# VHH binders against tRNA dimethylallyltransferase (miaA): the designs that were tried, part 33

Target 1, 307 residues: tRNA dimethylallyltransferase (miaA), of Elusimicrobium minutum (b2kdr9)
Amino acid sequence: MTIIIAGPTAGGKTDLALNLAKLIGGEVVSVDSRQVYKYLTVGTAKPEGEYKNGVYNVDGVNYHLVDFLDLDKTYNTGSFTADASNTAYNINKKGKTAIFAGGTGMYMQSYFGGMDVLPKADQALRAQLADIADKEGKQSLHKMLSEADPESAALIPSGNLHRVMRALEIFKLTGKKASELRTNGFADISQNNFMVYIEWDKEELNKRIEIRTQGMFGGMLKETQDMLAKGYTRNSPGLRSLGYAEVIDFIEGKKTKPEALERIVILTRQYAKRQRTWFARYKNMYKADGSALNAEQILAEYAAWKK
Key: E = the ipSAE of ESMFold2; O = the ipSAE of OpenDDE; V2 = 0.75 times the mean of E and O plus 0.25 times the DockQ between their complexes.

## First folded at step 10 (VHH; framework vhh_7z1x_3)

Design u5 (from t6 with S57Y; at its last look DockQ between E and O 0.57; V2 from the best seeds 0.00; counts 0 for: pae E 5.4 > 2)
Fold by OpenDDE, look of step 10:
Structure u5 (fold): chain B 307 residues (1-307), chain A 121 residues (1-121)
Amino acid sequence: as target 1 above (307 residues)
Amino acid sequence: QVQLVETGGGLVQPGGSLRLSCTASGFTFSRYWMHWVRQAPGKGLEWLSGINKGGSYTYYADSVKGRFTISRDNAKNTLYLQMNSLQPDDTAVYFCAKVRAYSGFDLFDYWGQGTQVTVSS
């Protein structure tokens, strides 16, 4: 089971994801290109949490793909897709629901739309599938595929064990259907996935971004100073995250605080707009009112969608 | 339903002090950062202070730094703002605000009705 939560920056995705996770026994997979960096919390709006037994935990919920990357390291769509695949596999293996939450459209599209390289072969998993085929017959394996990905099952003869196994492998490792990945163009991932988009009134969001930025600045300033003290620079990939350059300019006396704040607000609003534009391409999203988010309502909508 | 109720406002002379309280209900108070904001007549909203879930981290606007102190009692679901050395420019309606996400400085989703603070001789 997979649920996607998308929306603009500061839109409430994290809160909704966590609430959903608590209701259904899920774990959250962050789809955010900036929250991956260690120590940068305020500027990236990373949820407050801590690592427990090697997993970042937020209020009792495992929250994946956050706060793990050094500021001098780069992270890209390919990296995310690979990590997300592994993470989803592990979550599913535990019988839990993976909740993908974030605003990085390219990451979301890559993972669910098949823009990037498919997961590598898992030899252990293949061995297991092969064993099933040997013991129960090829038809049994095909039946498994039909349950997981009916479209692939319809296209792949049961006698083609390799293709059947690969399709199952993709599904088991990533939670994605192989049939969803057979697109040559832009794939609308909302057609085959339950995808929630948190929608805000534009003007309301813009106003709220302004006051949000006022509050963030002090925290960002401290974070930035700490990172600079550790030897990182404005050229460190992590500090290229939105707003940190302006903070550094302030530190260096190149910008006044008001100038820095104003610029951060503009950049944030622009980013939110880009996010809205990106996700507007998906035509089957459930649009949730950002001002009245309710996890129970989302679950009800999911139930309706699943039918 | 989420509710935030601010109290403690009033009329005070310049140099005086007030302690504002915000009582929260309808959500797990201890899970969220809380903030104080104000709105003066004819002006926009101004962020004043924020505090993390456990109260170990506090942040202040330059305009109030050194004069205001934010604190919280999670057992009582209450947020506080101690305001010292009040000035006429501090006259405003003061609001407590809840952060939407489990992060410190995400979008504020709920506000109280506010409490009026008037600083005048």
Scores: ipSAE 0.306, ipTM 0.701, lowest interface PAE 1.9, mean pLDDT 90
Fold by ESMFold2, look of step 10:
Structure u5 (fold): chain B 307 residues (1-307), chain A 121 residues (1-121)
Amino acid sequence: as target 1 above (307 residues)
Amino acid sequence: QVQLVETGGGLVQPGGSLRLSCTASGFTFSRYWMHWVRQAPGKGLEWLSGINKGGSYTYYADSVKGRFTISRDNAKNTLYLQMNSLQPDDTAVYFCAKVRAYSGFDLFDYWGQGTQVTVSS
């Protein structure tokens, strides 16, 4: 028994998931590559919770795969799939529904659709690509990706060397675009799972993102200052979460507060756009109006879908 | 459904004070973070302050920190904004806003009708 809640950042996924869990006695599994990190609550929009019997609990609901990873650790689709499998098994063993909620489409695809078959990393090739980035800049590598695999280039920021290099590596090793390999083996997880997608008018969501970012900045600043004081740096994987690099730029005097805020808003809107593009690939989702979310209505749709 | 009613606006001199109130109905007030935002003539919405469910944690925009104080009375379903040292550029319509539950900043959901604050000599 599983419900999937997907949608853009700032779109109400967490609220809907928790309301559904309360109505049916379910538990939530977070599908978010950033909420896994400890300490980063405000800037990741992590739901406010407390530990009860060793489990993060949000207003009476067990909320899994949040707030457990040290900022110096990496987390990937393999880690997520293993953790989600164990978590869902334990929830279902209790006779409860697992409600997967988040916006990290690759994590959802990996768990519900199975892992893509991709070539293993080639360390020599990775070294060659890293050398190009060091000598010519990250933008040169992203330009190479744009020429080889424009779909991947549209999804991967030029500053994300790891993902740019991986996509280039796949192309050089197989002669095929990384986007083709994932798309060719792409299982539409909405065909076999009840999946809700939260729709938003773009302009309305952008307005909400701007106001949200203004409100978040003070808390993000406090969190960032605390983590820097503990010895974490801008290179700590957790502090590469959206917005924290811009807050560090402000702390270091490289940006004024208005400049940092504007940049965070831009990056958040870009992330929301990438989420919309990713989830458009799923053809059988129940599309819910983000401005009028109704958990009771969605449960009625789930009951109908089961039949 | 959800209703938010702001009161307490008016005309004040520079340096003056006002206390805004926002009375909430149609939802369980004590389960939600609440916020104040404003809109000056010809400007977009500006976030000012937020307060968590129990009132123990507050956030402020730099433009109002030290001058404005957010508070709430969950027994009366009322949100407050004490505004001191008002200046002409504080002139705006002030709205209270409800976010959806469980995160203080995930989704700004509803705004009230607003109350006008005018600061002039």
Scores: ipSAE 0.226, ipTM 0.688, lowest interface PAE 5.4, mean pLDDT 86
ESMFold2 (binder alone), look of step 10: mean pLDDT 84; pTM 0.857

Design u6 (from t6 with N52R; at its last look DockQ between E and O 0.63; V2 from the best seeds 0.00; counts 0 for: pae E 2.7 > 2)
Fold by OpenDDE, look of step 10:
Structure u6 (fold): chain B 307 residues (1-307), chain A 121 residues (1-121)
Amino acid sequence: as target 1 above (307 residues)
Amino acid sequence: QVQLVETGGGLVQPGGSLRLSCTASGFTFSRYWMHWVRQAPGKGLEWLSGIRKGGSSTYYADSVKGRFTISRDNAKNTLYLQMNSLQPDDTAVYFCAKVRAYSGFDLFDYWGQGTQVTVSS
């Protein structure tokens, strides 16, 4: 069982995810490109927690893929996809629900939609498929494809063994249909997954971002000073996170505090807008009102969706 | 249902002191950062102070630093703001605010009705 919670920055995803996890016995997988960094908490809005037995824990809920990466390390979509796969596997193995929560659209798409990252060719698997075709005939292999991915089978002649094998390979390796991956380059992950989007009124969110930024600046300042004292620089990948450059500019006397705040607000609003635009591409999301989030309601909607 | 109720506001002379209280209900108070914000007439919302879940860390705006002190009693589900050396420009409606999520500086999802503070000679 998998649930996806998406939304803009500071939109309440973490809270909803945690509440939901508590209700259904789930664990949370963070889908945030910045919360992965250690020590950066205020600027990334990372939930407070602690590592217990090697897992980050937030109020009794295991919260994965946060606070583990050094500031000088890079993290990308590929890294996330790999880690998320392992994490989800482990969660499911425990019989628990994996709740993916975050606002990094590319990460979400990569994991659930298989951004054009088609699995590398598996030579062993190809050999097996080739053997089937040799022993049982090309039609047999095509039949296998028809069972796994009827749409691909309809488009690929049985005589095109290479394409048939590739489509089967994709399915066997990823569990995803090649036909879903080919559709216009963008797979709507909300078609096959229960996906919640936390929606906010634009103006309301913008106002709230402003006051939020006022409050978080002091904390960010302290975090930044601490990291700089440890030898990190503005070029450290972690400190390239939204807002930290402005804080550094302030520290260095390049910006006044008001200037830094204003810039952070603008950047945050722009990021929220980009997130909204990104997730608007998914057509089957349940839209939850950010001002009135309720985990029980989400669970009810999930139940309805599953039917 | 989340409720926040601010009390302790009133009229005070310049240089005077007030202690505001915010009583919280409808959520696990001890699990969330709490903040104070204010709104002066004709002005936007201004963040003043924030306090960590356990009260071990506090944050202040430059405008109130050294004069205001935020504290909390989790057993009583109450947030406090001790305001000293009040000035006329501190006149505003004061709100306590709950942070969404288990972070210190996320969106404020709930506000109280506010309490009026007036500083005047």
Scores: ipSAE 0.429, ipTM 0.775, lowest interface PAE 1.4, mean pLDDT 90
Fold by ESMFold2, look of step 10:
Structure u6 (fold): chain B 307 residues (1-307), chain A 121 residues (1-121)
Amino acid sequence: as target 1 above (307 residues)
Amino acid sequence: QVQLVETGGGLVQPGGSLRLSCTASGFTFSRYWMHWVRQAPGKGLEWLSGIRKGGSSTYYADSVKGRFTISRDNAKNTLYLQMNSLQPDDTAVYFCAKVRAYSGFDLFDYWGQGTQVTVSS
């Protein structure tokens, strides 16, 4: 059971997703290329949470695929698809609904558009692979992956047992590399999935982006200073997240604070526009008014859609 | 129904002080970050200060840091802004703002009707 919440940055996706999760006992899966990174909390609008039993928890709700990746690591659609598949399986196995919430349309397209080419999780096979990892170490599983699917092995760290096991599982079930199966043409993912799109009047959203950016800047500055002090640079993948290059320009004296703020606002509004353009290609979404979000109404629409 | 009502504005001399209040109703005040924003005549909205749900952390724009102090009383559903050392360029309508939970800066959900602060000699 799956609900997809999409919309522009600063549009209320996180709030809606968490309210829905509370109503139905679901868990949230973040679909955001920036919030995967550790340390970058304020500038990515990462939901405020704390780890409980190894899972990031936001106001009583498990919130997945957030705050786990070092700034020196890349994250792409292949990584997301593997992680999302494993995460959704584990949520649904508990009898809970997975609520995918985010604005990274390429990630949504990769995972949901590719679902009919990737095999479902096989618990018996996963148990066998986990046993090998317990007895011979995670390095042994990664070596197996390197021989079966070297492209995936180059992208997946040996310590990430779940990703290594998923890639091996795909290979053993299909005889094909996970990388070979994830490519697909465009699919309208709203045809087969209940998908909510949060609509905003453009000028109202732009106003909210400006105020939000002003409030975020101090925290972005602190985060950026701390990361530079640790040895990260403007070329670290995580610090290429929206806004951080502009903060680095300010730190280095290449921009004044007003200049950096203005640029971040422009870039954020442009990103919101690109999100609107991307999601306009999905023709069967339930459109929700961002200024008047109603989680109970959306839940009723989901119940009707399932029938 | 969410309501935010700002009070405490008025006319003050340069160097003076004012304390603004924002009384909230229609939602569980303690679950949300709260903020102050202002709009000077003929200008856009300017973010001034934010305070974490529960009151543990406060944040300020450079233009007001050291002069303004945000606080909240969750038992009274009231947000405060103590403004000291006021200058003519602080003249504006001051609004309290509610954000949706989970990130203190994600979605600025609602603003009050505002209270006028005028600083002139």
Scores: ipSAE 0.462, ipTM 0.808, lowest interface PAE 2.7, mean pLDDT 87
ESMFold2 (binder alone), look of step 10: mean pLDDT 83; pTM 0.847

Design u7 (from t6 with L107M; at its last look DockQ between E and O 0.01; V2 from the best seeds 0.00; counts 0 for: pae E 22.2 > 2, placed apart)
Fold by ESMFold2, look of step 10:
Structure u7 (fold): chain B 307 residues (1-307), chain A 121 residues (1-121)
Amino acid sequence: as target 1 above (307 residues)
Amino acid sequence: QVQLVETGGGLVQPGGSLRLSCTASGFTFSRYWMHWVRQAPGKGLEWLSGINKGGSSTYYADSVKGRFTISRDNAKNTLYLQMNSLQPDDTAVYFCAKVRAYSGFDMFDYWGQGTQVTVSS
């Protein structure tokens, strides 16, 4: 049993997910690339909670994949997919519904759509291929590609050295064609999963973002000061979360408080727009009115969807 | 608990056929590439075949290409290996596996005891 709650930042995803979880005894799995970080609660809009029996708990609900990663670590789609798989299994094994809630569309696509992982670039191999291209021409590399992976060769122009070299690199590193390792296209995860999207009027959401950012500033400042005192810097991966660079600029005297707030609001509105664009690609979502969210109605829709 | 249960092994004559099944539980089967490997007596593991998450791409070792066919049914959490034209050197314990990580092909998960295939002339 899985429910997916998607929507823009400041849109009510957390409250809806918690209400759903309370109604059915479910547990929440956060789908957010920044809420994974310890210490950064206010500025990442992480629901405030405390650990109970080793699990982060928000108002009586187990809330997974938040508050576990040190600020000096990075987190990516591969990490999320592995963690989400284990988490969802454990929730479902208890007979409970996993409620995935967040705004990081790439993470949702990776986990629910099953995207393949391609090997990293190999600098030594790329140097070898570049040397061949320099000595024998780009066309000779394309000929090598046409012999190894004809489907890729048909789609990649011989003059596009970067793409030709990448496809050859994949073949040499894995023994498999790049054309065979790529996904079968963008899978609309809403076709096979009950997915709720929280809709907001754009100007109304922009005002919510502004109000929330103003209310967050004091807490973001405290968090940032504490982390800098511990030796973290603006280059620490966790402190590159939205808004923290602007707070650091304020601390260093490079921006006034109004200047920092204005910049954070602009960046947050841009992020919300990117989220809307991403989720518009899913055609079978249940669209909920953000100004009138009703968890009981959404559960009724879920029950009907399962039939 | 993650479990992979292989069935369908047995004794066959050279040139015969067998169909192996692997029933998966304890993980989201449809989100993983699945593989078949085998271990002949006194030998190391040999990778035989792999299939992507949706079943649209299949891969084979040269030793079995053209004779073995991998398939999957994600609705039933089941992986299959159709083995034709079996020869005595196909005698081995056959395992299904999932990849633990995509940092290489030497990190297969092996869950269960495998199924014995014996080809005797």
Scores: ipSAE 0.000, ipTM 0.081, lowest interface PAE 22.2, mean pLDDT 83
Fold by OpenDDE, look of step 10:
Structure u7 (fold): chain B 307 residues (1-307), chain A 121 residues (1-121)
Amino acid sequence: as target 1 above (307 residues)
Amino acid sequence: QVQLVETGGGLVQPGGSLRLSCTASGFTFSRYWMHWVRQAPGKGLEWLSGINKGGSSTYYADSVKGRFTISRDNAKNTLYLQMNSLQPDDTAVYFCAKVRAYSGFDMFDYWGQGTQVTVSS
C-alpha cells in the first residue's frame, strides 16, 4: 500500500505524513531534493529526528531519504528513484505502508511515472560536444542530433546549444533518444495511486510564508555559519538550497537582514507557485484543505478510493 | 480540537513587565515547537520568539532579544513569554502559535485569539 502526499513548501506535508504513518503503521519516504542534505534542518524544514539503527526516526516513525547526503554532493532524480525503490521495497516487505511525502514534483514523477533515469551530466562528453560546436559550428552539432534523434532535432533549434548538447548527451550515454523519453507522455500518476494534494489559499499561504521566514532566519543563520566554518561554501550543492544564498549574503555584508528576508520570502512564494503548477497536471488528486488537515479523513478518502 | 488561549495581557507603563501565558489543548503539546508572534495596529504580523519541544533551545527576534524570554511547561501544556522593559512600540496583540510539522521553523497551523498588550504612560 502506497499513499502520496504532495503540496507546496510549508504546506504541512510532513505533519500529515507522520500522523498517517502513526495511524496505519506506515513509514515515510521524503520526496524532497533539499532535505537529503545533512545538517541543513531549519532552511529545508526537515523534521527533527535522530538516526536509530541506521534509519532516521521522527517521533517513532521511520522517515527515509533525509539527512544523509554531504553538502558537497549532488543528488538527482535518478538517485532518488533508485533509493526510493529500495526503500519502498523494504517498507512493503515489513508489511508497512509507504507514505511518500514531498514537494519535489520531478522526483515524484520519476518514481511513480517511470521516467527513464536521465544520465548524469558527463563533463568530458560535454566538452567534446562543445569542441565540435566550436570547430565545426552549431549546425554540425545539430546535424549530429538529427541523425541520432530526428524528433529532438526538429524541436530544438540549432541555436540552442545547451539543449542540443543535452539531447546528444542522453543518446550517447544511454543509447536512448531524448525524444522517446519525452514522448512517454506525462503519465498522470494520480490515476493509479492515491495522491493527496494539500491546497492552500494563495494569499493565506503567502502570509504564512512571511511569518515563517521571519522565524527561521536565525536558525538558518546559525546553520550557515556552522557549515561555512566546516569549510563548505556558497557553491556547495547543499547550500544552494533556497534561502541559504541570501543568508550568506547577509553574513558577508552584501545584504541587510530585511533585504535577505524579503528575498527569501519572494523565492519561497515563487517556489510554492511552481509546485502548485506542477502538481496541477495530475487530475485525480484528492485535494485536502491545508487549513484543516486531518489524517483520519485522509484515511477515509483512501478507503473510498480503493473501492 | 486544537485550542490555544493567550492570557496575561493588559496595560503597563513604559519600562514595565508582563508575563503572557498560552494554554494549549487538543494536541500533544510536548511534540511541537511553539512560537510567539504579535500584530501592532496597522502593521503586519511579527515573529518574536520560538522554543523547541523540550524547551532547551530558544530563538528571538532582534526587536525583543534581551528583553523577552520564552519558556514552556510541558506538564501544564503552557507556553510563557516574560516581557521586560516594555516600550510603547511593543503595543500589539500577542499570539501564541503552534508549528504544523515536527520541525522548529515550519508553517504555523494554529493561533490563539490573542491577548492585548498596551504600553502607555
Scores: ipSAE 0.310, ipTM 0.714, lowest interface PAE 1.6, mean pLDDT 90
ESMFold2 (binder alone), look of step 10: mean pLDDT 84; pTM 0.856

Design u8 (from t6 with F108W; at its last look DockQ between E and O 0.02; V2 from the best seeds 0.00; counts 0 for: pae O 16.1 > 2, placed apart)
Fold by ESMFold2, look of step 10:
Structure u8 (fold): chain B 307 residues (1-307), chain A 121 residues (1-121)
Amino acid sequence: as target 1 above (307 residues)
Amino acid sequence: QVQLVETGGGLVQPGGSLRLSCTASGFTFSRYWMHWVRQAPGKGLEWLSGINKGGSSTYYADSVKGRFTISRDNAKNTLYLQMNSLQPDDTAVYFCAKVRAYSGFDLWDYWGQGTQVTVSS
């Protein structure tokens, strides 16, 4: 029960994801390496929202994996895969569809590529493992994992029952360690997942990036000034997000405002190009016209894909 | 069908004032960020001002800060731009713009035909 929405920066991914979630009662999982950071809202195009019951909520939709990480922390494919796995499990456990939306292709590949090579969940085996945890404790299950897959046991806390059980399930079904299966071979994740790619005419997207950057600059400047005043620096991982170094150059007098804006536009266009190149590797995506996005049409395509 | 209709332009002397209106239809106006942009003859688009969904936050380009005021009336589906201390360099076609995204600067979706503002003696 998963829909993947990919596309370039400034391309409408958030809009489509939220509209889809509203139509089907789903929840969104952000696939964005920079929106994870607290404080940086305008410059990362983080959707406006508020926390409800511990979950960031955007217009009535639970929006996961945004706005939780301090600027001094790093975030990578391993972090994303762990967080996404837990988040998707909890969404699907509620009977809801997880809508993955973003432009960070490496994160998508890391999470969904691992899923494509892993065995399907085995209900009887999971019940057996859950029973062991109930009767003998989570530590007993983690000990079993330590014996079967020491590498996974070193990375998975004993209290994370979901991850411990999944790693054991994989080992018992295949005879192989989960980490070994997840690292083999590049997979075209569009082969086994319904994946939408939002297409834009290059010139239209470049025009939108340019005016977007003009509008964002004031907010980025305020955010950056506030974070520098709190003691963060250009070397803080969060402030290495696209555009913030250029804003810092402006603050320090190394660039005029027009120079900083021009540079941010160039870097953003380059990022959008890298996104297009990355996602072109997936051969079975449904390609949606960015200038005419239609969530009802996308749902009809999803229904057809499931057949 | 989404429509944005700009009105209130005209000829004004330097130092004068105009109030632009943008009447929206075909979508739930109060759910979207709205912006003003302009295009001077022979120039590219210039972002001027933005306002969030509820009107609680406003944003301005340096070129108009202190002279222009953006506002909205969600009950009337109308966006406004009060322009004071107008100068010849403000001469342009002015457009209001709808942003499709839930962040205020994400996807610039739609703008109308614009209204001409000419600042001349």
Scores: ipSAE 0.249, ipTM 0.691, lowest interface PAE 4.7, mean pLDDT 86
Fold by OpenDDE, look of step 10:
Structure u8 (fold): chain B 307 residues (1-307), chain A 121 residues (1-121)
Amino acid sequence: as target 1 above (307 residues)
Amino acid sequence: QVQLVETGGGLVQPGGSLRLSCTASGFTFSRYWMHWVRQAPGKGLEWLSGINKGGSSTYYADSVKGRFTISRDNAKNTLYLQMNSLQPDDTAVYFCAKVRAYSGFDLWDYWGQGTQVTVSS
């Protein structure tokens, strides 16, 4: 038995997944490209938990594929797919339900629908692209993307250097557009899986993001300071997660707290929008009202779906 | 009360070196990140360098990278800034600044009176 819970950041996926897991004796598999990193909890909205007997546990629920990766390591769709397969197998072997919860659309698609094999990260190429961004500005890099892959450029803000660079990387390494790879052979995974999408009013979600960001800043600051103290840098893959660059800028005196907060909110809202756009491609999702999430209702809908 | 006292400034020729010191009191020095900032005449505050609590991580503005070195001695409650290859553009009042993670909206909640650095031939 498998249930998918998707939705935007700050949408309540984690809580819903946990509640559902508690009701049905399930385990959660995180589908989040950032929650995989160790120690980064607040900034990634990773549920607080602890490792027990080799498994991350959140309030009595096994929560998989979180808090296991060093900040200097990279993680990709291939890695996720492999790990998710093993994890799901183990969960099912125990007779438990695997609840896939997360907002990383590519990961979700890769595991449930398959994706074209994406090239591995090329550090040398990334360094070159980063250098261009540093010397010529973010807009220059975005312009490069717009020339190579206009569709990706339209979807990726110039300020999101990581995504811009990745899209360029894909193009430069494979000769294929990242946008084409996303659309070619797209399988609607909601056809064969019970997939829940947590839906929010745009304005309400934006407000939630703002409040959340304000509340989490202190924690992010502490996390960032700790990681920097351990020798990690702003270039560490883990610290390239959304919001940590702004926190580092704050630490370095490049931004004030209000400036950092504002930027994080903007970036988060943009990310949420991208998530919504991504998941809108799936046509058979159960739309759950974010303002009235109920695990029992989800279970009822699942029962109906299964018939 | 928090006190920061900067010393070591002075007049130096281009290409010269200075070492600034900042003596901290009134707080647990080892628990706070420390920074150096400067203010040139007619200009705003410019961040130069930062150092974490234990001194294991240092950060520099591009304007001083490779020339300035920040360090600290927690046992002496002292912050240092070694400035090499000084240029006329480095002329400013230099401040050490204390960072409190939860103090207000500014990165620096306190700095000293500063020490004047003048680079001139």
Scores: ipSAE 0.000, ipTM 0.207, lowest interface PAE 16.1, mean pLDDT 87
ESMFold2 (binder alone), look of step 10: mean pLDDT 83; pTM 0.839

